# Designs tried in a protein design chat: miniprotein binders against q6w4x9r395to579. Part 53

Target 1, 185 residues: q6w4x9r395to579
Amino acid sequence: GHCSLEGGSFVTTFDARPYRFHGTCTYILLQSPQLPEDGALMAVYDKSGVSHSETSLVAVVYLSRQDKIVISQDEVVTNNGEAKWLPYKTRNITVFRQTSTHLQMATSFGLELVVQLRPIFQAYVTVGPQFRGQTRGLCGNFNGDTTDDFTTSMGIAEGTASLFVDSWRAGNCPAALERETDPCS
Below, E stands for the ipSAE of ESMFold2; O stands for the ipSAE of OpenDDE; V2 stands for 0.75 times the mean of E and O plus 0.25 times the DockQ between their complexes.

## First folded at step 5 (miniprotein)

Design Z9
Fold by ESMFold2-Fast, scan of step 5:
Structure Z9 (fold): chain B 185 residues (1-185), chain A 90 residues (1-90)
Amino acid sequence: as target 1 above (185 residues)
Amino acid sequence: SVLEEIAKTILEAVKDLVEAVKENDEEAIFRAIIRLYEAAWRAREAGFEKVFEAVMKVIRAVTEGDEEKIKEAVKELVEVMREAMRRALE
């Protein structure tokens, strides 16, 4: 299955459900029992430098009990807060430069991430068939049915993206951001 | 029509994107790509899936910087849009 984060604020789920959102937080893209050591893939969004009303992807994070790999739009790769030279390898994960504008994170457990660095930072998530029906987060549940792709962290299917997206916040945002009633305010 | 409006927006945005890439204007490239994504998603919401896919192919070719792929993707987009317009008249 394939999930994409493109154009700064557009998401296509594993079941090909498209949606757009605006938010300035860290969000859970993918959680699954198939990810080792309580692994999760996350996306960091911040306001665009071009327009204060626009939100853009600024980093992708893979977090587990052992690793916190951050790939940022500045082409910096860190693990557990320390900058790494590419190619960077762990037991199950390799991060390398696929092209002059693309980095890839390959894993032994059926997850692949490709990030486009320039001219706009974007991310592409590929998961193997073992993930079918076993994913949670912004990328959806990968069950072949788009009508429940907006399932919140509490298991409730929503008709709109806003409550769905807010339910997958990773909790790193300050209290003031959580009081926002308008994404542009 | 909705399709004519979308087609005009896509063609103008593609022209802007190609010019911005040629001039290596990062901010203009970003703005043109955002407009193209918005137009592509409007096309998809209106049921023009092939138009959406063709626009996405142009964006990817431009970001790869491969001149021949850009020419191919633009030609394909023009053909897809002509077909969509022709079908709308039937």
Scores: ipSAE 0.006, ipTM 0.221, lowest interface PAE 12.2, mean pLDDT 72

## First folded at step 6 (miniprotein)

Design M31 (at its last look DockQ between E and O 0.87; V2 from the best seeds 0.00; counts 0 for: pae E 12.5 > 1.5, pTM E .686 < .8)
Fold by OpenDDE base, look of step 6:
Structure M31 (fold): chain B 185 residues (1-185), chain A 90 residues (1-90)
Amino acid sequence: as target 1 above (185 residues)
Amino acid sequence: SRVLVIIISRDPELNERLAREAAEKGADVVIIVTDDEETERKAYEAVWEAGKRAYLIWVRFSDPESVEWAVEYALERYPDIERVIVIVDP
């Protein structure tokens, strides 16, 4: 399954459903029992301009009981608040520079993250087949059905992105705005 | 047999030549260990033009552990490889 965060405010789920939102909060991208130590992947969005529609991805966070790995748009990588040199390796996670413009977080448990640093800060999440039907968050539920991707944290299927996205906030933030737009446009 | 070639060199021109040669001689996967954009582009394109798979790993040549890690990572990423060739430019 492949999930992408592109163009500042576009998301494509594991089931290949595209949608757009504008928010300035931290959101749960991926939560699954397949992630060890209560792991979760999160995305941090912030204002990139003066307009409410000027929002962008500024960081990706992997949070577990043992680690809080943050990859930020300024290329700083931290774990539990401490800056780390790359390549950085923990028990089951390695963060390294793949190319001049891409960082990668590789894991031993079927999660891969690629972060494009330039020209736009973007993220690409890949999960193994063992995650099928067992994911939740902004990346959807990876069950091959796009119609139920907007399932909230409470298990309710929404018809629009705004309520869906808001349900996956990891903090106390303003409500997100939605706009149905083709991510390729 | 499936062959993995790992190229460790700070010389962009040497990397390109070695990458091309490896791909043309039948390497299934070529790992390019580098720290510069020129090597990234030239070596990767050389392998791609030969119709083979290339992967890049950035390291710090001043840190031997980072280079060692690159080798270990490559081996872990491709467990189905039957033969590994490591080329090091001293």
Scores: ipSAE 0.279, ipTM 0.660, lowest interface PAE 1.0, mean pLDDT 91
Fold by ESMFold2, look of step 6:
Structure M31 (fold): chain B 185 residues (1-185), chain A 90 residues (1-90)
Amino acid sequence: as target 1 above (185 residues)
Amino acid sequence: SRVLVIIISRDPELNERLAREAAEKGADVVIIVTDDEETERKAYEAVWEAGKRAYLIWVRFSDPESVEWAVEYALERYPDIERVIVIVDP
């Protein structure tokens, strides 16, 4: 399964459903029982221009009971608030620079994250087959069916990306702007 | 037999030559460990021109443990490879 976060706030789910949104918040990309220690992958979006409708990815966060790994657009990697030199290893997570412009977070539990730092901050999430049918969040539910990928945090399938995205906010943030959200069917 | 070649060097010209030679001699995967953009570009292109696959691992050569980690990671990434050849600082 592949999920991508690309420039212009474009997202493609594990079931290959593309959509776009414009919001300034931290969103839950992926939750799953396959992630140890209540792990979750989150994306941080912020304003990228003068218009309230222009937002871009500024950081990706892996959060569990043991780690809070932040990979940010300023190219600094932290764990629990402490800056780390790369490569950086924990018992089940390794973060390293894949190329001069790409970082990779590899794990022993089937999650892989590649972050493009330049020219545009983008992220690519890969999960192993054990995650099929067991994911929630902006990357969808990975059940092989795009019709229910917009399932909210309350378990309700929505017809628009903006309502779906807003339900996955982690914190008090402005709602995503619907006019810039264009779900593909 | 599948062959993995790992090339570790700061010298872009040497990396390009070694990567090309490895690919032409039948290496199935060439992993280039470097901290230099010219090395990654030249060696990557040389392997692809020879019709083989190249991968890059960026390290900080001032930290010997990061180099050791890169080799270990490459070996774990390709556990179904039957032979491994490591080339350091040539």
Scores: ipSAE 0.005, ipTM 0.221, lowest interface PAE 12.5, mean pLDDT 76
ESMFold2 (binder alone), look of step 6: mean pLDDT 71; pTM 0.641

Design P50 (at its last look DockQ between E and O 0.01; V2 from the best seeds 0.00; counts 0 for: pae E 13.0 > 1.5, placed apart)
Fold by OpenDDE base, look of step 6:
Structure P50 (fold): chain B 185 residues (1-185), chain A 89 residues (1-89)
Amino acid sequence: as target 1 above (185 residues)
Amino acid sequence: DTLREEAERLYEEAKKLMEEAIRAFEAGNFEEAFELAEEALRLIWEAIRKATEAIREGDTDPETFELLIEAYRLAWEVERFIEKVEEEL
């Protein structure tokens, strides 16, 4: 399954459903019992301009019992608040520079993250087949059905992205704004 | 007790500890605030573990999912608070 965060405010789920939102919060992208140590992947969005529609991804966070790995738009990688030099390796996670513009977080448990640093901060999440039907968050439920991707944390399928996205916030933040996606984006 | 019920108790206890931590911080008792927050964080992660385990074992109750998400929210809040407290130590 492939989930992408592109163009500052666009998301494509594991089931290939595209949507757009504007929010300035931290959101759960991926939570699954398949992630060790109760791990979850999160995305941090912030204002990139003066209008409410000017929002962008500013960091990706992998949070578990053991690690809090943050990859920021400033090309800073931290774990548990400490800056780390690349390549950085934990027990089951490695963060390294893939290219001049891309960082990668590789894991031993079927999660891969590629972060594009320039010109736009973007993220690409890949999960193994063992995650099918066992994911939740902004990346969807990875069950091959796009119609139920907007399932909230309460298990309610929403027709629009706003309530769906808000249900996966990791903090007390303003409500997300929904926008239609441009298929050419 | 079910795993969900255990997780709920842990979550509530963590919330109480955070309330105490906040009060301690406001009173200028930064060391106490830190200790309380650390304990809250420990408990919330235990809650997350139990909730996740419940789901893994087939718990499909929406309340369990909601609890899990709320626990992550609290964990995030607690961690941010700890960072704030550390600036005062």
Scores: ipSAE 0.234, ipTM 0.641, lowest interface PAE 1.8, mean pLDDT 91
Fold by ESMFold2, look of step 6:
Structure P50 (fold): chain B 185 residues (1-185), chain A 89 residues (1-89)
Amino acid sequence: as target 1 above (185 residues)
Amino acid sequence: DTLREEAERLYEEAKKLMEEAIRAFEAGNFEEAFELAEEALRLIWEAIRKATEAIREGDTDPETFELLIEAYRLAWEVERFIEKVEEEL
């Protein structure tokens, strides 16, 4: 299965459902029981221009009980806050420079991540067939059915990308689009 | 056999199965094409696992990295092929 995070905050799910969103938060891209030690892949988005509707990917994070690997748009790879030289290796994960513009994270558990650093920061997620029907997050559920790829963290299929994306926020951050309220008295 | 040698053997076997899957697809044998491609994909992931483990064990040979890269690329292509075959089933 393939999931892509491309410029302009475009996402294409494992079931090939495209969508776009605008948010400045960390989001869960992928959770699955196939990832060891409660692993999850997360994406960090931030403002990329002068408008609130201009957001872009700035980092991808793999987090498990054993690993915390951050690949950022400033080309820094860290583990638990320590900058690492490439190739960086753990028991199950290797991060290496694929080309002058691409980094690759390869794993023994069927997850592969390719990050394009230039000309724009983008990410491409590949998972093996053992993940079919067993994924959750912004990359969808990988069940061959695009109609329920917008399934929230509460298990509810939504019709809009905004509600779906907001449900996958990791941590306390504002909803995908800020709103002003003016209290009346 | 080294982990890289095992990964190479699995990758080459997967390529052979994909050649057979493509021939089956071109002949209209979509269920056979699906079964062959799924088996090829399983072998590709095993090759990926072994090549990754080789790098983890200290293999710094550029060919091992190239094998890993090529295996991921093939996995992506095979998955797209499987999706197309599923549309015909």
Scores: ipSAE 0.006, ipTM 0.233, lowest interface PAE 13.0, mean pLDDT 79
ESMFold2 (binder alone), look of step 6: mean pLDDT 91; pTM 0.916

Design P51 (at its last look DockQ between E and O 0.02; V2 from the best seeds 0.00; counts 0 for: pae E 14.0 > 1.5, placed apart)
Fold by OpenDDE base, look of step 6:
Structure P51 (fold): chain B 185 residues (1-185), chain A 89 residues (1-89)
Amino acid sequence: as target 1 above (185 residues)
Amino acid sequence: DTLREEAERLYEEAKKLMEEAIRAFEAGNFEEAFELAEEAFRLIFEAIRKALEAIREGDTDPETFELLIEAYELAEEVRRFIEKVEEEL
């Protein structure tokens, strides 16, 4: 499955359901029993302008009991707060420069992350077939049914993105705004 | 074989399986289509893994990156197809 975070506040789930939101919080993109050590992939959004609709992805975080790997828009990679030179390798995670504009986080457990640094900070999440039907978060549940992708952290299917997104906040942040307009505009 | 070559082989195998899956689907053999597609899906991710490993080990050949992109695209195609097949099962 492929999940993408593009254009500031545009998300496409593993089931290929696109949606938009504007928020300035950290959100859980992916949780799964297939991620070792209670691993989770998160996205950090912040204001990119004065308007509530001017929000953008500023960092991606992989958090487990052992690691907190942060890839930020300024190309700084940290683990547990310490800056790391690339390529950086842990037990089962490797972060390296794929191209001049792309970083890659590769894992031994079927999670891949590509981060586009320029011109827009964007992220692309890929999970292996073993994750099918076993994912939760903003990237959806990877079960082939787009209609239930907006399942909240409490297991409730929502009809709109705003409540869905808010349920996956990893902190006390303002409520997300749903917009029909393309955030890339 | 190099990692890229292995990935290419896996990609081509997955592609062939997907073609067979489509034919099976068109013939109404949905179970067969499903099985073939699932296998294609597994193979394509193995291809992706190999390609990524190549890159990780310093392969900077544009063809490797192109293969990776194509593999991802095929993966999505297979995924969508599986979803379609599941509707018929």
Scores: ipSAE 0.000, ipTM 0.201, lowest interface PAE 10.7, mean pLDDT 88
Fold by ESMFold2, look of step 6:
Structure P51 (fold): chain B 185 residues (1-185), chain A 89 residues (1-89)
Amino acid sequence: as target 1 above (185 residues)
Amino acid sequence: DTLREEAERLYEEAKKLMEEAIRAFEAGNFEEAFELAEEAFRLIFEAIRKALEAIREGDTDPETFELLIEAYELAEEVRRFIEKVEEEL
């Protein structure tokens, strides 16, 4: 399964459902029992211009009981204060610079994250087939059916991206304005 | 899987080229060392790409993950070597 975070807050789910939203928060991108130690992948969005319609991805965070890995335009950071040189390795996760423009996070549990650093910050999430039907978050539920990809954190299928995205907020931040979302399906 | 086997072959070929590059550098053949190391670098990234594709298609064999880690480590070694060779060109 492939999920992409591109451009001005454009997302394509594991089931290939595209949508766009405008918000300035940390959102849960992917949760799954396939991720060890209660792991979750999160996306951080912030304003990228002078208006609310200009928000973009500024960081991707992997968080579990054992790991906190932040990937942003300027650095890879861990919660344990380790030096920020790449490659960065744990027993299950490796983060490395593949090219001058791309970083990769590879894992032993079937999650791969590729981050494009330039010309703009974008992220591409790939999960193995073992994740099918077992994902939640902005990347959808990976069940082969695009009609329920907007399933909220409370398990409700919504018709708009705005309500869906707001339900996956993982921080203290304001709700996205509905006029700032432009769902595409 | 076929993807894992391709990645393994590319990684092993890159190791061979890097050994040859080091010998060329020690012999003072800096242009040859550079060319061999650049080819090794290209093959390593192809191996990484193949290993990552295998993982995306559901390969959970520990050998595939080990290969990915080893290939990344070799890529960084080759990158440093290329920088060293470039100083002599």
Scores: ipSAE 0.005, ipTM 0.173, lowest interface PAE 14.0, mean pLDDT 77
ESMFold2 (binder alone), look of step 6: mean pLDDT 90; pTM 0.895

Design P52 (at its last look DockQ between E and O 0.02; V2 from the best seeds 0.00; counts 0 for: pae E 13.2 > 1.5, placed apart)
Fold by OpenDDE base, look of step 6:
Structure P52 (fold): chain B 185 residues (1-185), chain A 89 residues (1-89)
Amino acid sequence: as target 1 above (185 residues)
Amino acid sequence: DTLREEAERLYEEAKKLMEEAIRAFEAGNFEEAFELARRAARLIWEAIEKAEEAIKEGDTDPETIELLKEALKLAAEVARFIAKVAEEL
């Protein structure tokens, strides 16, 4: 399954459902029992302009009981608040530079992350087949059904992205605004 | 196996996966291509690490250095390919 965070406010789920939202919070992208040590992948969004519709991804966070790996738009990689030089390796996670504009987080447990740093901070999440039907968060549930991707943290299927996205907030932030996906963006 | 031998094995595996990834991409199987390329990336990185470790530990064999160079080239190729495929997903 492949989930993408692109264009500042666009998300494509593992089931290939595209949607757009505007929020300035940290959101859970991926939770799964397949992630060790209660791991979760999270996305940090912030304002990129003066309007409420000008939001963008500013960091990706992998959080577990042992690690808090943050990849930020300024190319700083930290674990548990400490800056790390690349390549950086933990027990089961490696973060390294692929190109001048791309970082990769590789894992031993079937999660892969590619982060494009420039010109737009974007993220691409890949999970192995073992994650099928066992994911939750903004990236959806990876079950091949796009119609239930907007399942909230409480297990309620929403028809719109706003409530869905808000349900996956990891902090106290303003409510997200949804906007229809612009295929030309 | 020596570190160089391990690196060689990993390099060959990565190369094979990359070839498969390219074929998948050409066939329009972007998801498969992406997955294969990701796997290749991991392996090639490990190969690089092993080769570098060998050198650090005193391996002065020109073949080890050559392997490292080839592995780095492949790593760059894989990285670019991953980026390319990601845009097609």
Scores: ipSAE 0.008, ipTM 0.238, lowest interface PAE 8.9, mean pLDDT 89
Fold by ESMFold2, look of step 6:
Structure P52 (fold): chain B 185 residues (1-185), chain A 89 residues (1-89)
Amino acid sequence: as target 1 above (185 residues)
Amino acid sequence: DTLREEAERLYEEAKKLMEEAIRAFEAGNFEEAFELARRAARLIWEAIEKAEEAIKEGDTDPETIELLKEALKLAAEVARFIAKVAEEL
């Protein structure tokens, strides 16, 4: 199964359903019981600077009970907040530089992530067949049926991407409330 | 013009720009292909916005829903092409 985050704001699900959204938040890209240690893959989006409403992908995060691996558009790779030299290896995960512009996170549990750093920050998620029908998040449910790929975190299939995406927020969005009160004072 | 009709017009314009971008890429004119594809992307996302707005306003015509699905599919194809062209720059 393949899921892609392309062009800064475009997503194609494991069932090949495309959509686009703009939002400033961290979103759950992939959750599955096939990921060890309560693992999840998350995508971070932020303003892209062309207009006030335009956003793009700025980081991809793999989070589990053991690891918090962040691959950011600034080409810095961290685990649990500490910068790492590449190649970086744990028992189950290896992160390495494929080319001057691409990084790869390979795992023993059937997840592969390829990140294009330049010229546009993009991500390509590949999962093995054991994930079929057992995924949730922005990459969809991988069941071969595009009509229910927009299934929310509450298990409800929606007809539009916006309601679906909003339901997969992984935490606090940008601190918009702080900006109302002048955060520099 | 209805929102659906406007969305359809924008979608068709984006397709034509994408065809031109592909021809430029095949000719090795990567800067031109990149700019044409980015223009196509802007048009297709405007078309998507118009189609979504039509549906929110109560347009239940199956043709409008199909247009939205096809426009989203084309948008993803354009994004992949933009990334491919950018690799050559």
Scores: ipSAE 0.000, ipTM 0.194, lowest interface PAE 13.2, mean pLDDT 78
ESMFold2 (binder alone), look of step 6: mean pLDDT 88; pTM 0.869

Design P53 (at its last look DockQ between E and O 0.02; V2 from the best seeds 0.00; counts 0 for: pae E 14.7 > 1.5, placed apart)
Fold by ESMFold2, look of step 6:
Structure P53 (fold): chain B 185 residues (1-185), chain A 89 residues (1-89)
Amino acid sequence: as target 1 above (185 residues)
Amino acid sequence: DTLREEAERLYEEAKKLMEEAIRAFEAGNFEEAFELAEEAARLIWEAILKAEEAIKEGDTDPETIELLKEALKLAAEVARFIAKVAEEL
């Protein structure tokens, strides 16, 4: 399975369903029983300037009981709040610089994350076949059916991306329906 | 070269590097195995991007779709191998 976070706030699910949203929050991309220690992959979005996109991806976070690995657009990688030199290794996870513009997080449990740092911050999530039908979050449920990819955190399939995305907030954030306005006329 | 042809060449090169990485790992040369696998990862990512671009530009050949599927499988294998090697370092 392949899920991508591209451009402003464009997402393509594991079942290849594209959608767009705006919000300034942390969202759950992927939860699965296949991730050890209650692991989850999350995306952080914040406001954009005059790029014509209201929000954009600014960081990706892998969180479990053991680790909180943050890869941010300022190219700093932290685990549990401490900056790390690359390559960085834990028992099950290795983060390394793939190219001058790309970082990779490789794992022993079938999750791979590739982050493009430049020219724009984008992320690409790959999961092994053991994840089929066992994912939740913004990347969808990986069951081969795009009609239920907008399943909320309460298990309800929604017809709109907005309700779906809002249900996957991983913090106390207001609904992201406002647009950034030009600060100068 | 077309995008599909370039993607296929990169994919085959990545496969060869992974075979070398696995042999290095089996010989206990963990630093070499890690470096070879990292290079394979760089090549396979480029192959995936080129195959995806070919499809976006209208390549409907089943071989291109199959190449993308095989490249994604190899990328997952490479990622798992890198993590495995890192445990031995």
Scores: ipSAE 0.005, ipTM 0.188, lowest interface PAE 14.7, mean pLDDT 78
Fold by OpenDDE base, look of step 6:
Structure P53 (fold): chain B 185 residues (1-185), chain A 89 residues (1-89)
Amino acid sequence: as target 1 above (185 residues)
Amino acid sequence: DTLREEAERLYEEAKKLMEEAIRAFEAGNFEEAFELAEEAARLIWEAILKAEEAIKEGDTDPETIELLKEALKLAAEVARFIAKVAEEL
């Protein structure tokens, strides 16, 4: 399954359902029992402009009981708050520079992350087949059905992205906006 | 107009904008391409929301479902295109 965070505010789920939102919070992208040590992948969004529609991905975070790996838009990689030089390796995670503009987080448990640093900070999440039907978060449930991807953290299927996205907030942040503001307004 | 009909109009408009955006991109007018694509995104999402609302309210017309599917496909295309154009800015 492939999940993408592109264009600043676009998400494509593992089931290939696209949606857009504008939020300035940390969101859970991926939770799964297949991730060891209660692992989760999260995305940090912040304002990139003056309008509410000007939001963008600014960091990706992998959080477990052992690690808190942060890949930020300024190319700083930290684990548990400490800056790390690349390539950086833990027991089951390796972060390295793939290209001049791309970083990769490789794991031994079927999760792969590619982060494009420039010109737009974007992320691409790949999970193995063992994750089918066992994922939740902004990347969806990876069950081949796009119609139920907007399942909230409480297991409720939502019809709109805003409520879905808000349910996966990792903190107390403003509500996400689903609709684009008219640039002509 | 019904929600489906409204969604259909929005879909068609978004599609036209994307065609224009692609032409702009091919011509090297990246800023224009980006703006057009952003507008396409706005309209296509509104179309999706209306279609979903129609279904939620009990619209069982296969055409509505098909419209939703096509709109979602277009939305994905728009998203990818925006990302592509942004690389050229």
Scores: ipSAE 0.011, ipTM 0.235, lowest interface PAE 8.2, mean pLDDT 89
ESMFold2 (binder alone), look of step 6: mean pLDDT 88; pTM 0.869

